# Ledger of designs, part 6: VH-VL binders against UPF0173 metal-dependent hydrolase Caur_2542

Target 1, 243 residues: UPF0173 metal-dependent hydrolase Caur_2542, of Chloroflexus aurantiacus (a9wi57)
Amino acid sequence: MATLGRNVTITLIGHGTFHLTTPEGRNILIDAWVDGNPVCPEPWKARVRENLAAIFVTHGHFDHIADLVDLARETGATVVCQYDMVPYLEGEGIPAAQLVGFNKGGTVTVADVRATMTTAHHSSTIYENGQIINLGTAAGYVLRFSNGFTVYHTGDTCVTMDMQIIGELYRPDLVILPIGDHFTMDPRQAAYALKLIGAKYAIPEHYGTFPILTGTPEALIEHCREFGVTTEVIALKPGESVS

## First folded at step 1 (VH-VL)

Design l07 (framework fv_olinvacimab)
Fold by ESMFold2-Fast, scan of step 1:
Structure l07 (fold): chain C 243 residues (1-243), chain A 123 residues (1-123), chain B 107 residues (1-107)
Amino acid sequence: as target 1 above (243 residues)
Amino acid sequence: QMQLVQSGAEVKKPGASVKLSCKASGYTFTSYYMHWVRQAPGQRLEWMGEINPSGGYTNYNEKFKSRVTITVDKSASTAYMELSSLRSEDTAVYYCAKGGQYYDILTGPFDYWGQGTLVTVSS
Amino acid sequence: NFMLTQPPSVSVSPGKTARITCRGDNIGSYSVHWYQQRPGQAPVLVMYEDSDRPSGIPERFSGSNSGNTATLTISGVEAGDEADYYCQVWDSSSKVVFGTGTKVTVL
């Protein structure tokens, strides 16, 4: 694989869950689907719990938050999420002191990471005990590490011109984006997103987990060639890292 | 040592279907794409499609998409290719071939090939 | 539709250099792989990603790819190099495309 050389390790846990280690050695997650995630490697079910400092939540669907409450309660990790999600999570047993609620356009600093919440065009509701629970709107994140290394996670989304604004304002070094089709961008939309963002590296996600998620890294790479995009695609297998 | 062992020669009538097998050994079957490629006598290699054995996801050549189905049996480390509505023009040697890992940019070059299966379509 | 055109045949004397071309519009922006097929045998990968050799392939095999032409070069040609050679790329729809093939004859 590629070497980033920026003292940040990024591991695909599987599907939409990522584990990152900061230059300071702090461990963070983006989303939290681990136990019951069919593509999560068995050793990583224990490893995500080790010295976990924070969990950044993109939206409220089960394949992104299934283990959120358990992990937060077990580890004491700070949960960073959209403001409207806070009452629900507090009601589920996460202490208020662990909850950092904010909203799109805003920036917070948690675990030595400066996080800006971005727009994503996707839904964010759940069904629980016969009730429809609105957990806000889907989001992505721009994570800027202490050494200036910047990661843009688009969240679950379709392609949008807003990605060009994010690319110009934050200049991410690496983008994490879905390519699975059906519920998110297909590989061709994702390639166009990479054209708008202009990052050096991309890690595809949200594909291959279920039969309906048919997008592939190979298709993404071909459409990058179609659009003249020079972004290097780093197709991590679940459990693989880049640093 | 890696091996891809294909099923034996088939003789079919026009309009029939044929299902060929490719049994893999000597590597982790679910970590690499499996491809099917055919070659009519004296003609060029022609790609039919691929499958990711881990997820079962397929990608087909548009020419064959309406007639070809590629599947896997993970427990048997075996890939299958079924071609329906056979015509005399489908007479060819059919190869399975090991591709790259799905997270590897080298997916596409075929580093190991089966021995080939001759399918003859005649009445 | 993307088409890869190769010369039908190349004839070379032993010890000389054979050059097999693969022409396609803007092929230099694609990764080209090359296969050798001896009569009655399955194809064998001899070059991948334009210029990388698989384990076991002699250093006299080399490759290049720029503009509209990819080339497989076989220096110091031996009788055992007599075979059909095929180039291959992934097209913009993630489909595999093979070249028309070149028969290399060593005379």
Scores: ipSAE 0.000, ipTM 0.402, lowest interface PAE 18.2, mean pLDDT 88

Design l08 (framework fv_olinvacimab)
Fold by ESMFold2-Fast, scan of step 1:
Structure l08 (fold): chain C 243 residues (1-243), chain A 123 residues (1-123), chain B 107 residues (1-107)
Amino acid sequence: as target 1 above (243 residues)
Amino acid sequence: QMQLVQSGAEVKKPGASVKLSCKASGYSFTSYYMHWVRQAPGQRLEWMGEINPSSGSTNYNEKFKSRVTITVDKSASTAYMELSSLRSEDTAVYYCARDFTYGSGKSYWFDPWGQGTLVTVSS
Amino acid sequence: NFMLTQPPSVSVSPGKTARITCRGDNIGSKSVHWYQQRPGQAPVLVMYDDRDRPSGIPERFSGSNSGNTATLTISGVEAGDEADYYCQVWDSSSDHVFGTGTKVTVL
């Protein structure tokens, strides 16, 4: 249902995976953990595959890329990722023609979306077949749609003053940010991040999937009050949308 | 002090509809799902449906989907549940309940609960 | 459609231990929550995520969940524990599912 009136539909698939439909009707994903994701609703396992145009990758941890190679090969979607991740993904079977590698500070246009890669303070190294594989550094994205609606996905991160620069330069309307604690920001850090960014709306993510991810949207809202932040928190269940 | 306060008891005839209210206070109304759960005399708790108060998005139990409508009034911090085409077996206590942790998918639990509204359907 | 089955009743003497089971296919892969309902009152959350207690719930309440059976255990039972108890899970195909309920009688 329409909450924002922005002709962009945002759906939480679960944990850290988001499905977006652009004003032009193009379907995109941010991260790709679907089939083995314990919180992904069954109908969305099929729906994410329908007319998928692009997948934007924040970093290389399993809970963000588990289905990336399979989805890219099945759908022909363009995979947008940090440059250092490209050789690994090509080696895993994604055709080079589907890979768009760039880096922090840069902007690319894919599926009619202008995407700027931002910094995120998190790791992006994996352990696979007895090898330590470095997949670059964790990133977020600023996605500007054709109608000017702008979404800032922070990626997995702690709070950082760099978020103020992103807020001032790109003026996002909506922020997607983790609140789970332990591996990412807790709700208090996330509330401070919203103060730095200055967006009108926020969608929390990366919480509740496992018992250790204890952050809650209520705690986020309480800390927003603590810091004088008026951002409206839109907390989606897996399978729920806002548009 | 989180609480949910429900409207008073209703007596309806078969074929009528009933609309119950649930007023929230002490927390951010739009930040948590609201659920409706019923309990017929001597029977189990039965989930009817949910609403995201921020988006207005609803999801219903298939058993009730053709007869139930859940809505919200954000300005009043109030959720509503309307059940149409009432039958004698719809006689039950109807509860609203807040979804405390709705980001887990497999760890959703309900707290707090409203006090319940008795709906009696008799001819 | 996912289903949770509980025994209809459990009788226990004061100071003894009550065990309430909740059976469901592969329930050990799900997170189980438990509610206490006293006559004429709304349900109250007494256990979440299999074994975690909400603030205000005494330590004599404990939980477990493995295989096809989840269990709520009440040790040192008191008269005030007399109530109906319901287990609950979320299932991706069935949404929110409640158990059949168990009446705990303290006599």
Scores: ipSAE 0.000, ipTM 0.480, lowest interface PAE 12.5, mean pLDDT 89

Design l09 (framework fv_olinvacimab)
Fold by ESMFold2-Fast, scan of step 1:
Structure l09 (fold): chain C 243 residues (1-243), chain A 121 residues (1-121), chain B 107 residues (1-107)
Amino acid sequence: as target 1 above (243 residues)
Amino acid sequence: QMQLVQSGAEVKKPGASVKLSCKASGYTFTRYYMHWVRQAPGQRLEWMGEINPSGGSTNYNEKFKSRVTITVDKSASTAYMELSSLRSEDTAVYYCTRGSVYYPLYGMDVWGQGTLVTVSS
Amino acid sequence: NFMLTQPPSVSVSPGKTARITCRGDNIGSQSVHWYQQRPGQAPVLVMYYDSDRPSGIPERFSGSNSGNTATLTISGVEAGDEADYYCQVYDSSSDHVFGTGTKVTVL
């Protein structure tokens, strides 16, 4: 298997939820759908709670935040999110001291990780208790670790030329991007996104969880060949890691 | 029983074109890439190009890109390779070979018997 | 630009171990496959994904890949192992690249 060689471990928990361990041994999550996630391996439901330092939130849809409040309250983890989500999450019971709100283009440092919020072309409105709640706009993250290893998580998005700017400014080593089609990029659009970004590695996500999410890593690899993309696709199953 | 059966030997003059066939059996033709690889007498294996039979997408070695065309007939489970503007240095055995869509991980596991193409005036 | 260099020949006595190297810049980050070719025959895949054996290939064939060198190792060499051996990787700047080839002679 591929190895990153940069003392960062990346695990697909399932669907859109990722667990990362920093060079310092701190554990972080990107998004938080665990307990009710049908593809999350049973042991990982307990393991995500161990030494959890931070949770980075891409947007407010159920399949990305269903366990956010519970995990934050149980672990004391810092929740990093778009500024407009802060009043909502505080109202749901996350202590204000655990909330770090910022916005696209900005950078914060949490758990020894330097995080820049990027744009994503997706919705972030939810329907809860008979109300329509606007949680801002969907986002991705560029996470720079202490040793310079850089991960770009696109969030839920379609392909956009803005990805070329992100690739040129931040030069990510690894990109995490959706390929499921229907709600996000299909594999062909994702391959084109990889052409724009120019990362060495890619981990596909947001596919296979439900029958409607039909994109596959095989199709992604095929379209990478079509576009002359050199990125190595690392197709993790839920519970699998790369480091 | 997986098998690739190639067309017979060809003798061509410089400047001509040649079209070779490769008929697959014993597996689902559209689930695997088809590659073309050549070997000049006493020389190394040299990759020429590939096709995904399901969609018809192709990728060619830059060395051959202006002269090579790979196509498929899905109904016949047959792949074709046409090489134009033949030169004496194109004299070689030409192989078709199967690769998976995860080709970087799994190699070329089924090979045709090879077709000798001789280019001579 | 990307090139895989193999020694032109390796001589080995029956029952001993043959080691065939394949050198390429940062080849350890690639998946290396190995092919055996006997005179007048098509190549046969004998090792894929650095160290995995296809069905029908004896356990005496093994592989490794690290840094700038991949190695195919044939222990307990038999006369039937005499052949040309080629390594191969996928490198999208050069597509599918075969090594220069190694003639293994059993004597």
Scores: ipSAE 0.000, ipTM 0.402, lowest interface PAE 18.5, mean pLDDT 88

Design l10 (framework fv_olinvacimab)
Fold by ESMFold2-Fast, scan of step 1:
Structure l10 (fold): chain C 243 residues (1-243), chain A 125 residues (1-125), chain B 107 residues (1-107)
Amino acid sequence: as target 1 above (243 residues)
Amino acid sequence: QMQLVQSGAEVKKPGASVKLSCKASGYTFTSYGMHWVRQAPGQRLEWMGEINPNSGNTNYNEKFKSRVTITVDKSASTAYMELSSLRSEDTAVYYCARAKTYYYDSSGYPHFDYWGQGTLVTVSS
Amino acid sequence: NFMLTQPPSVSVSPGKTARITCRGDNIESKSVHWYQQRPGQAPVLVMYDDSDRPSGIPERFSGSNSGNTATLTISGVEAGDEADYYCQVWDSSRDVVFGTGTKVTVL
């Protein structure tokens, strides 16, 4: 069992949704697929709503935003997203006062967390009610907490050399990255991403939710050995936390 | 009630063209892809192509691409498949079938949840 | 050129278990769907995303997908299960690919 020792609790809600508690005791989400998420534990469907301060959105696909509007409206949480997504979310009923739009390379401070939006090589267009809706481009985040603990969530992405730049500039302590294959990196590509980033810890995500998402933490660990990567892989099950 | 109703049987001579229809009801026509699948007597199912009814964009099996055209009439909630330069080997039952095909997501790949009753096309002299 | 190979036929006695295989290179990386087709009828979806049942399909139908083989399992086989069964995947290089089909005979 890994201990971070940095007064930040990270819980995998399931698939691509993460709940974090800051050093100040504030609750935040990265992405928002909860109620319809087949792997989300029942107690966490209620718990994510408790004192929710902010939701950071990586991109607009349904498995990342299905519950976004409802959670934002119910809790009053600040929604942090790419600027081009703001008019869509306002049109869906999130009050403008709750929306913080920015873009890649920029940094905003929300819930005492400094968030820098990073690039991710993935799509962010959706189809709903007969319309093709462009929600900008996929993104990741570097979240820097008040005590200096830094988490890099890559978003949904393929491996890219830009990850080396993120690693060198921000020096993340922990990286959250997809290993499911098919729509994102496979475990071998993710291991190479960890080599580029150089973080101490990694939490894999976006695998096992559906049969086509075949990547495993065990395969990730094996390929980390292949590439000489010493990053400690923390394989959380849905509902499990590390702190 | 969700339903796909296809046009009636056709008998054609070699070299002719045939245009089959598939009328959808009971769901939002533009929210699902429409596919065409054929089956020659005693043979396997063979995918011919698909159309996005909202955009009109098509994707065809390379085997049929030079001879097949799939279109839609959104106002009538009807999809069409036209196959030209008919050969005796084109004698088959032709099915339309519904699937989600507009986006890839983590919920899995498109599957054919509703099928038309099939239209027999006989190509003979 | 991605291909799905099924055995041409499977014979099973009433009340026993039928197993229909679908073989494809690294098929475990794909979502496998299964269709039942009775003579003179359109195919009916009986299994999707490897192991999910559509509403109305009995629990005796189950599915798995591992390595190079996906399997549709029919437990407690009934006379009404006699049909042709086809597996299907979505392959980005080949689009929609159907298996060669398996005739299940209940005798």
Scores: ipSAE 0.000, ipTM 0.410, lowest interface PAE 12.6, mean pLDDT 88

Design o05 (framework fv_ogalvibart)
Fold by ESMFold2-Fast, scan of step 1:
Structure o05 (fold): chain C 243 residues (1-243), chain A 122 residues (1-122), chain B 107 residues (1-107)
Amino acid sequence: as target 1 above (243 residues)
Amino acid sequence: QVQLVESGGGVVQPGRSLRLSCAASGFTFSSYAMHWVRQAPGKGLEWVAVISHDGSNKYYADSVTGRFTISRDNSKNTLYLQMNSLRAEDTAVYYCARGGIAVAGTRYFDLWGQGTLVTVSS
Amino acid sequence: DIQMTQSPSTLSASVGDRVTITCRASQSIGSWLAWFQQKPGKAPKLLIYKASSLESGVPSRFSGSGSGTEFTLTISSLQPDDFATYYCQQYNSYPWTFGQGTKVEIK
């Protein structure tokens, strides 16, 4: 059983969607696939809407933004995303006043959280009404809370040496990273990413939702042991939290 | 000419299998999520399954989960529904319908085929 | 699953009448609701999407309104071609679900 002891609560909503509560009691989401998400627990479909201050978007694929427009419009939450997504999201119905666009290497402060956008090696193009829509390039986030607690969400990505730079510059306490294989890192590549980053804790995500996403936390833990990585893997089930 | 044409319907005994096809023409098939929707004789519409534009993501109604498989061949502009372990309650007209690209939640059916009748008779 | 309930199940009307059909969702679906018209022996036809957006080629006498859990389809002046069954459908979350249908019949 793990405890963070840093006055931040992290909950896996399911697949790639995370709910975090800040030291100030503000609620934020990373990505927004809730209502149609087959692994999202029923009580959390309503709960994510409570006191929702901000949604941080890693990229534009459906399993990360399916409920974004609806949640933003219902709650008034600030949507934090890559600059190139702003015209698309405004066109889909999110008021311009709720959109905060920025880009990789930059930092913005929203809901008392300092967010730095990081690179991720993944696509962010969609097809809609017979049109190919470029939503920029996939991203991750380094989220620094008011008390110094730092979370690195890698986004959907393959392993990259840039992760070592993120680890050295930002010194994240906890990393959230995909292990599903096929579209993202497999567990072995994710274990190598943890070696590059050097965080104390890791929460795996983006696995088991569909049969093709075959990675497991058990395989991740095995490869961490194999590589001598001391990061503690916290395998949350949908609806479970660490504080 | 934008069109969807279903085929493969017929009369089958309970426990047997049947494969439906939907041929798309007049639009870029590979850009759209595709769905199957059914309608029992004299009853309302029931959503059955969806497949994303590239075939990577699928969802099914609980009534057909584990028995039906949705698939597509973008090189042939064709959508499929493999129906296994058929039951009398699967008797319906099956429509293919064009959705948007979002597999979860934000797109609607703007094009429907004419439907193909599947009768499961004991 | 999100249950969609239409009212009334059957409606008798005359040409020129204002017809209103209500659709209720068992939980909030935002604006992610479509309305379809179905005539005997035909596939359904899209009328309205995103609760209130009129599909291209659909007559302006059709309109949709509502958000959250309560939605309405209105036909401002019923025409002979409008006698049909109407379905609401939520596309907010899987499984997608339809209302039971409202049959609009000649009075």
Scores: ipSAE 0.000, ipTM 0.416, lowest interface PAE 15.1, mean pLDDT 88

Design o07 (framework fv_ogalvibart)
Fold by ESMFold2-Fast, scan of step 1:
Structure o07 (fold): chain C 243 residues (1-243), chain A 126 residues (1-126), chain B 107 residues (1-107)
Amino acid sequence: as target 1 above (243 residues)
Amino acid sequence: QVQLVESGGGVVQPGRSLRLSCAASGFTFSSYGMHWVRQAPGKGLEWVAVISYDGSNKYYADSVTGRFTISRDNSKNTLYLQMNSLRAEDTAVYYCAKVRPYYDILTGYYNAFDIWGQGTLVTVSS
Amino acid sequence: DIQMTQSPSTLSASVGDRVTITCRASQSINSWLAWFQQKPGKAPKLLIYKASSLESGVPSRFSGSGSGTEFTLTISSLQPDDFATYYCQQYDSYPFTFGQGTKVEIK
């Protein structure tokens, strides 16, 4: 497996949830499905709570926010999300002082990380207490660390030419992208996305958790070869890290 | 507030048909997958059938496939189970059950039952 | 079909006791397991979903653990209201299947 050498540790918690440690030693999450996540390793249910500074939310689907409110209230972490989620999260009990709402194209700084919200072509709703609640629009993030290391998390999405703009403007070193098919890109679309972005490393996610999510890292690697993409695929298992 | 009420149970002879209804109230019925679960007298629980929120997907237990049909009418907030070619082993209390609130695409078909009806007894005997 | 086996089938306990019920799946179901309580003449009541998540309104003395094929329901301090039959249920794949039940009765 690749060594990044950039003083940032990235751990796949499972499915779509990622834990990152910054050069300053601060811990952040991208999405928050932990306690009920069937592929989350047991030790990581406690570990995600240690020194947690921020949670970056890509969209409002249950498999991305199921533990968001509990984690934020328990740890005091700053929740970074698209603006339209803020009233809902306040209503669920997250203090306003912990909520940072912004929108696509904008950049905020939280936990020493510069975060730019990107577009993602996906829905963003939750079903709760018999209601369909719209939580805005799906998003991805470009996270730029203090040392210049840059991670682009596409969010849940299909492939789009806009990914080329993100690659050219932000020059991400590493991309986190879904390959599960059915609800997100399949491995072939994801390989094409990597061609558009041009990053050195890729971590696939959002596959294998349910039988319907049939994409595999092996298929992604084969399609990267098909398209002449030189991006190195780092297939993390839940609980595995790269740094 | 949230309630499920089954009806249509009774005594019926083998080979005949019976239709069960489940009236839902207190939640947005059209947003949830619905299930039928049965329990023979003095025995455990047995899953029977499921229907998706929009009625487009249905699955059945092998013991009832080809004989039972699950359906729903979202305009009337009502779930149905049409039972044909009834057998003595179909004798049971039939419960309708609602899945927990979910993200429809990922967890809509694979979720725990948070609300159950009171049940309706079906007795198949000569 | 995935077979769900509970043990014990019957458990005798006193108020204040810690009781443990186990459930085994014939193949991995990840964490897609629920626990239900059923009292005579009544519908089942959801206690635990996704193996370890406590349903809203359920007392904190109930807890669930496990993943894959081995699961446990624990009642930390048994109350009079807890004498009932308990069922595990997998919802990993259709057909959904239940354990045969564990009856918790007074000693």
Scores: ipSAE 0.000, ipTM 0.430, lowest interface PAE 12.0, mean pLDDT 88

Design o08 (framework fv_ogalvibart)
Fold by ESMFold2-Fast, scan of step 1:
Structure o08 (fold): chain C 243 residues (1-243), chain A 123 residues (1-123), chain B 107 residues (1-107)
Amino acid sequence: as target 1 above (243 residues)
Amino acid sequence: QVQLVESGGGVVQPGRSLRLSCAASGFTFSNYGMHWVRQAPGKGLEWVAVISYDGRNKYYADSVTGRFTISRDNSKNTLYLQMNSLRAEDTAVYYCARDQGSYFRTNYGMDVWGQGTLVTVSS
Amino acid sequence: DIQMTQSPSTLSASVGDRVTITCRASQSISSWLAWFQQKPGKAPKLLIYKASSLESGVPSRFSGSGSGTEFTLTISSLQPDDFATYYCQQYNSYSITFGQGTKVEIK
């Protein structure tokens, strides 16, 4: 297993939910599907609630926000999301003082992390109580920590040339990206994304949770060889960390 | 029957400490957040503190931050308020209240209240 | 902190009267507002939550309305049992605040 050596701990909670501890010891989440998540380890259902400072939301689908309102209200965590989600989340019970809304291309600082919202090619509409609710457009994040360590989470997306721009402007050390196919990139598209981004490390996500999500880390590694990509793939199991 | 019973109130000197307890019965205590709210004689309600279902998250009113500590023991169905460095202005009836949230959620609304326990910080 | 201001601070009414109490928040709290009744020597009792939802067991003469920064509690036909002080409470955030209270005196 790789050692990052940058005083940032990254844990896969399961599917699309990640827990990170900053160099300052602050805990943050990327997305929030925990309690009903079939692959989330039981101890982590409690652990994500400990000293949680912020939750960064990529988009509004249920497998990314199912526990968002409950976690935010219980912990007091700052919820960082696309501006168009703010009225919906406030209406669902997250206090306005905990909501930080911004948009693609913009940067905010929360929990000592500089977060830039990036584009993702995916939908962000939900169906609730018979209504179609538009929660904006899917996004990713570039998270730059106080020591310069930089993580790019692509969000749910297909491959796009915009990833090359992100790689050149922000020079991420590590990429978190989906490989599950069907709703997101397959492993071959993800390998090409890594070629565009040029990061040292990659953590695959959004695979194996349901039978339809057929992508594997092994297939990702094979296609990285196909494209001459030297990025090291760190395949975390739910509950596993790298630091 | 859902019930909350406070105890531990009394007369105490300024600068001293006192610990209040709230015994819960008739519901699954470990599923609910809990609050402390106080009321000075002849005055209105003032929120003091809240604790999540598992005891990991705690929030306090500015007036008590650094002096009071909220805690709970789910095995004993009991909520606590440790009050340090007591001042005359802490004189009040202290109520415990159950959070409206269900299934491990803290909703910050309050639906069930105890009868209160009087704390008097004497001259 | 979100400041909660009630008006009036006291009111006198006769049995059968319609009574309205208002509560104003210093910033938007959406619908996260509860109303409590407190009788002398008793603990507060929840009447209304989420601005307009009637708590189980509370008489239908009580109703709540409003959103954002302005809220009202209405008692459609005042009864002798309604002699009490009424408090609004915002719970939009964990920094919970109450209004100063409105004392309803039956003439």
Scores: ipSAE 0.000, ipTM 0.431, lowest interface PAE 16.0, mean pLDDT 88

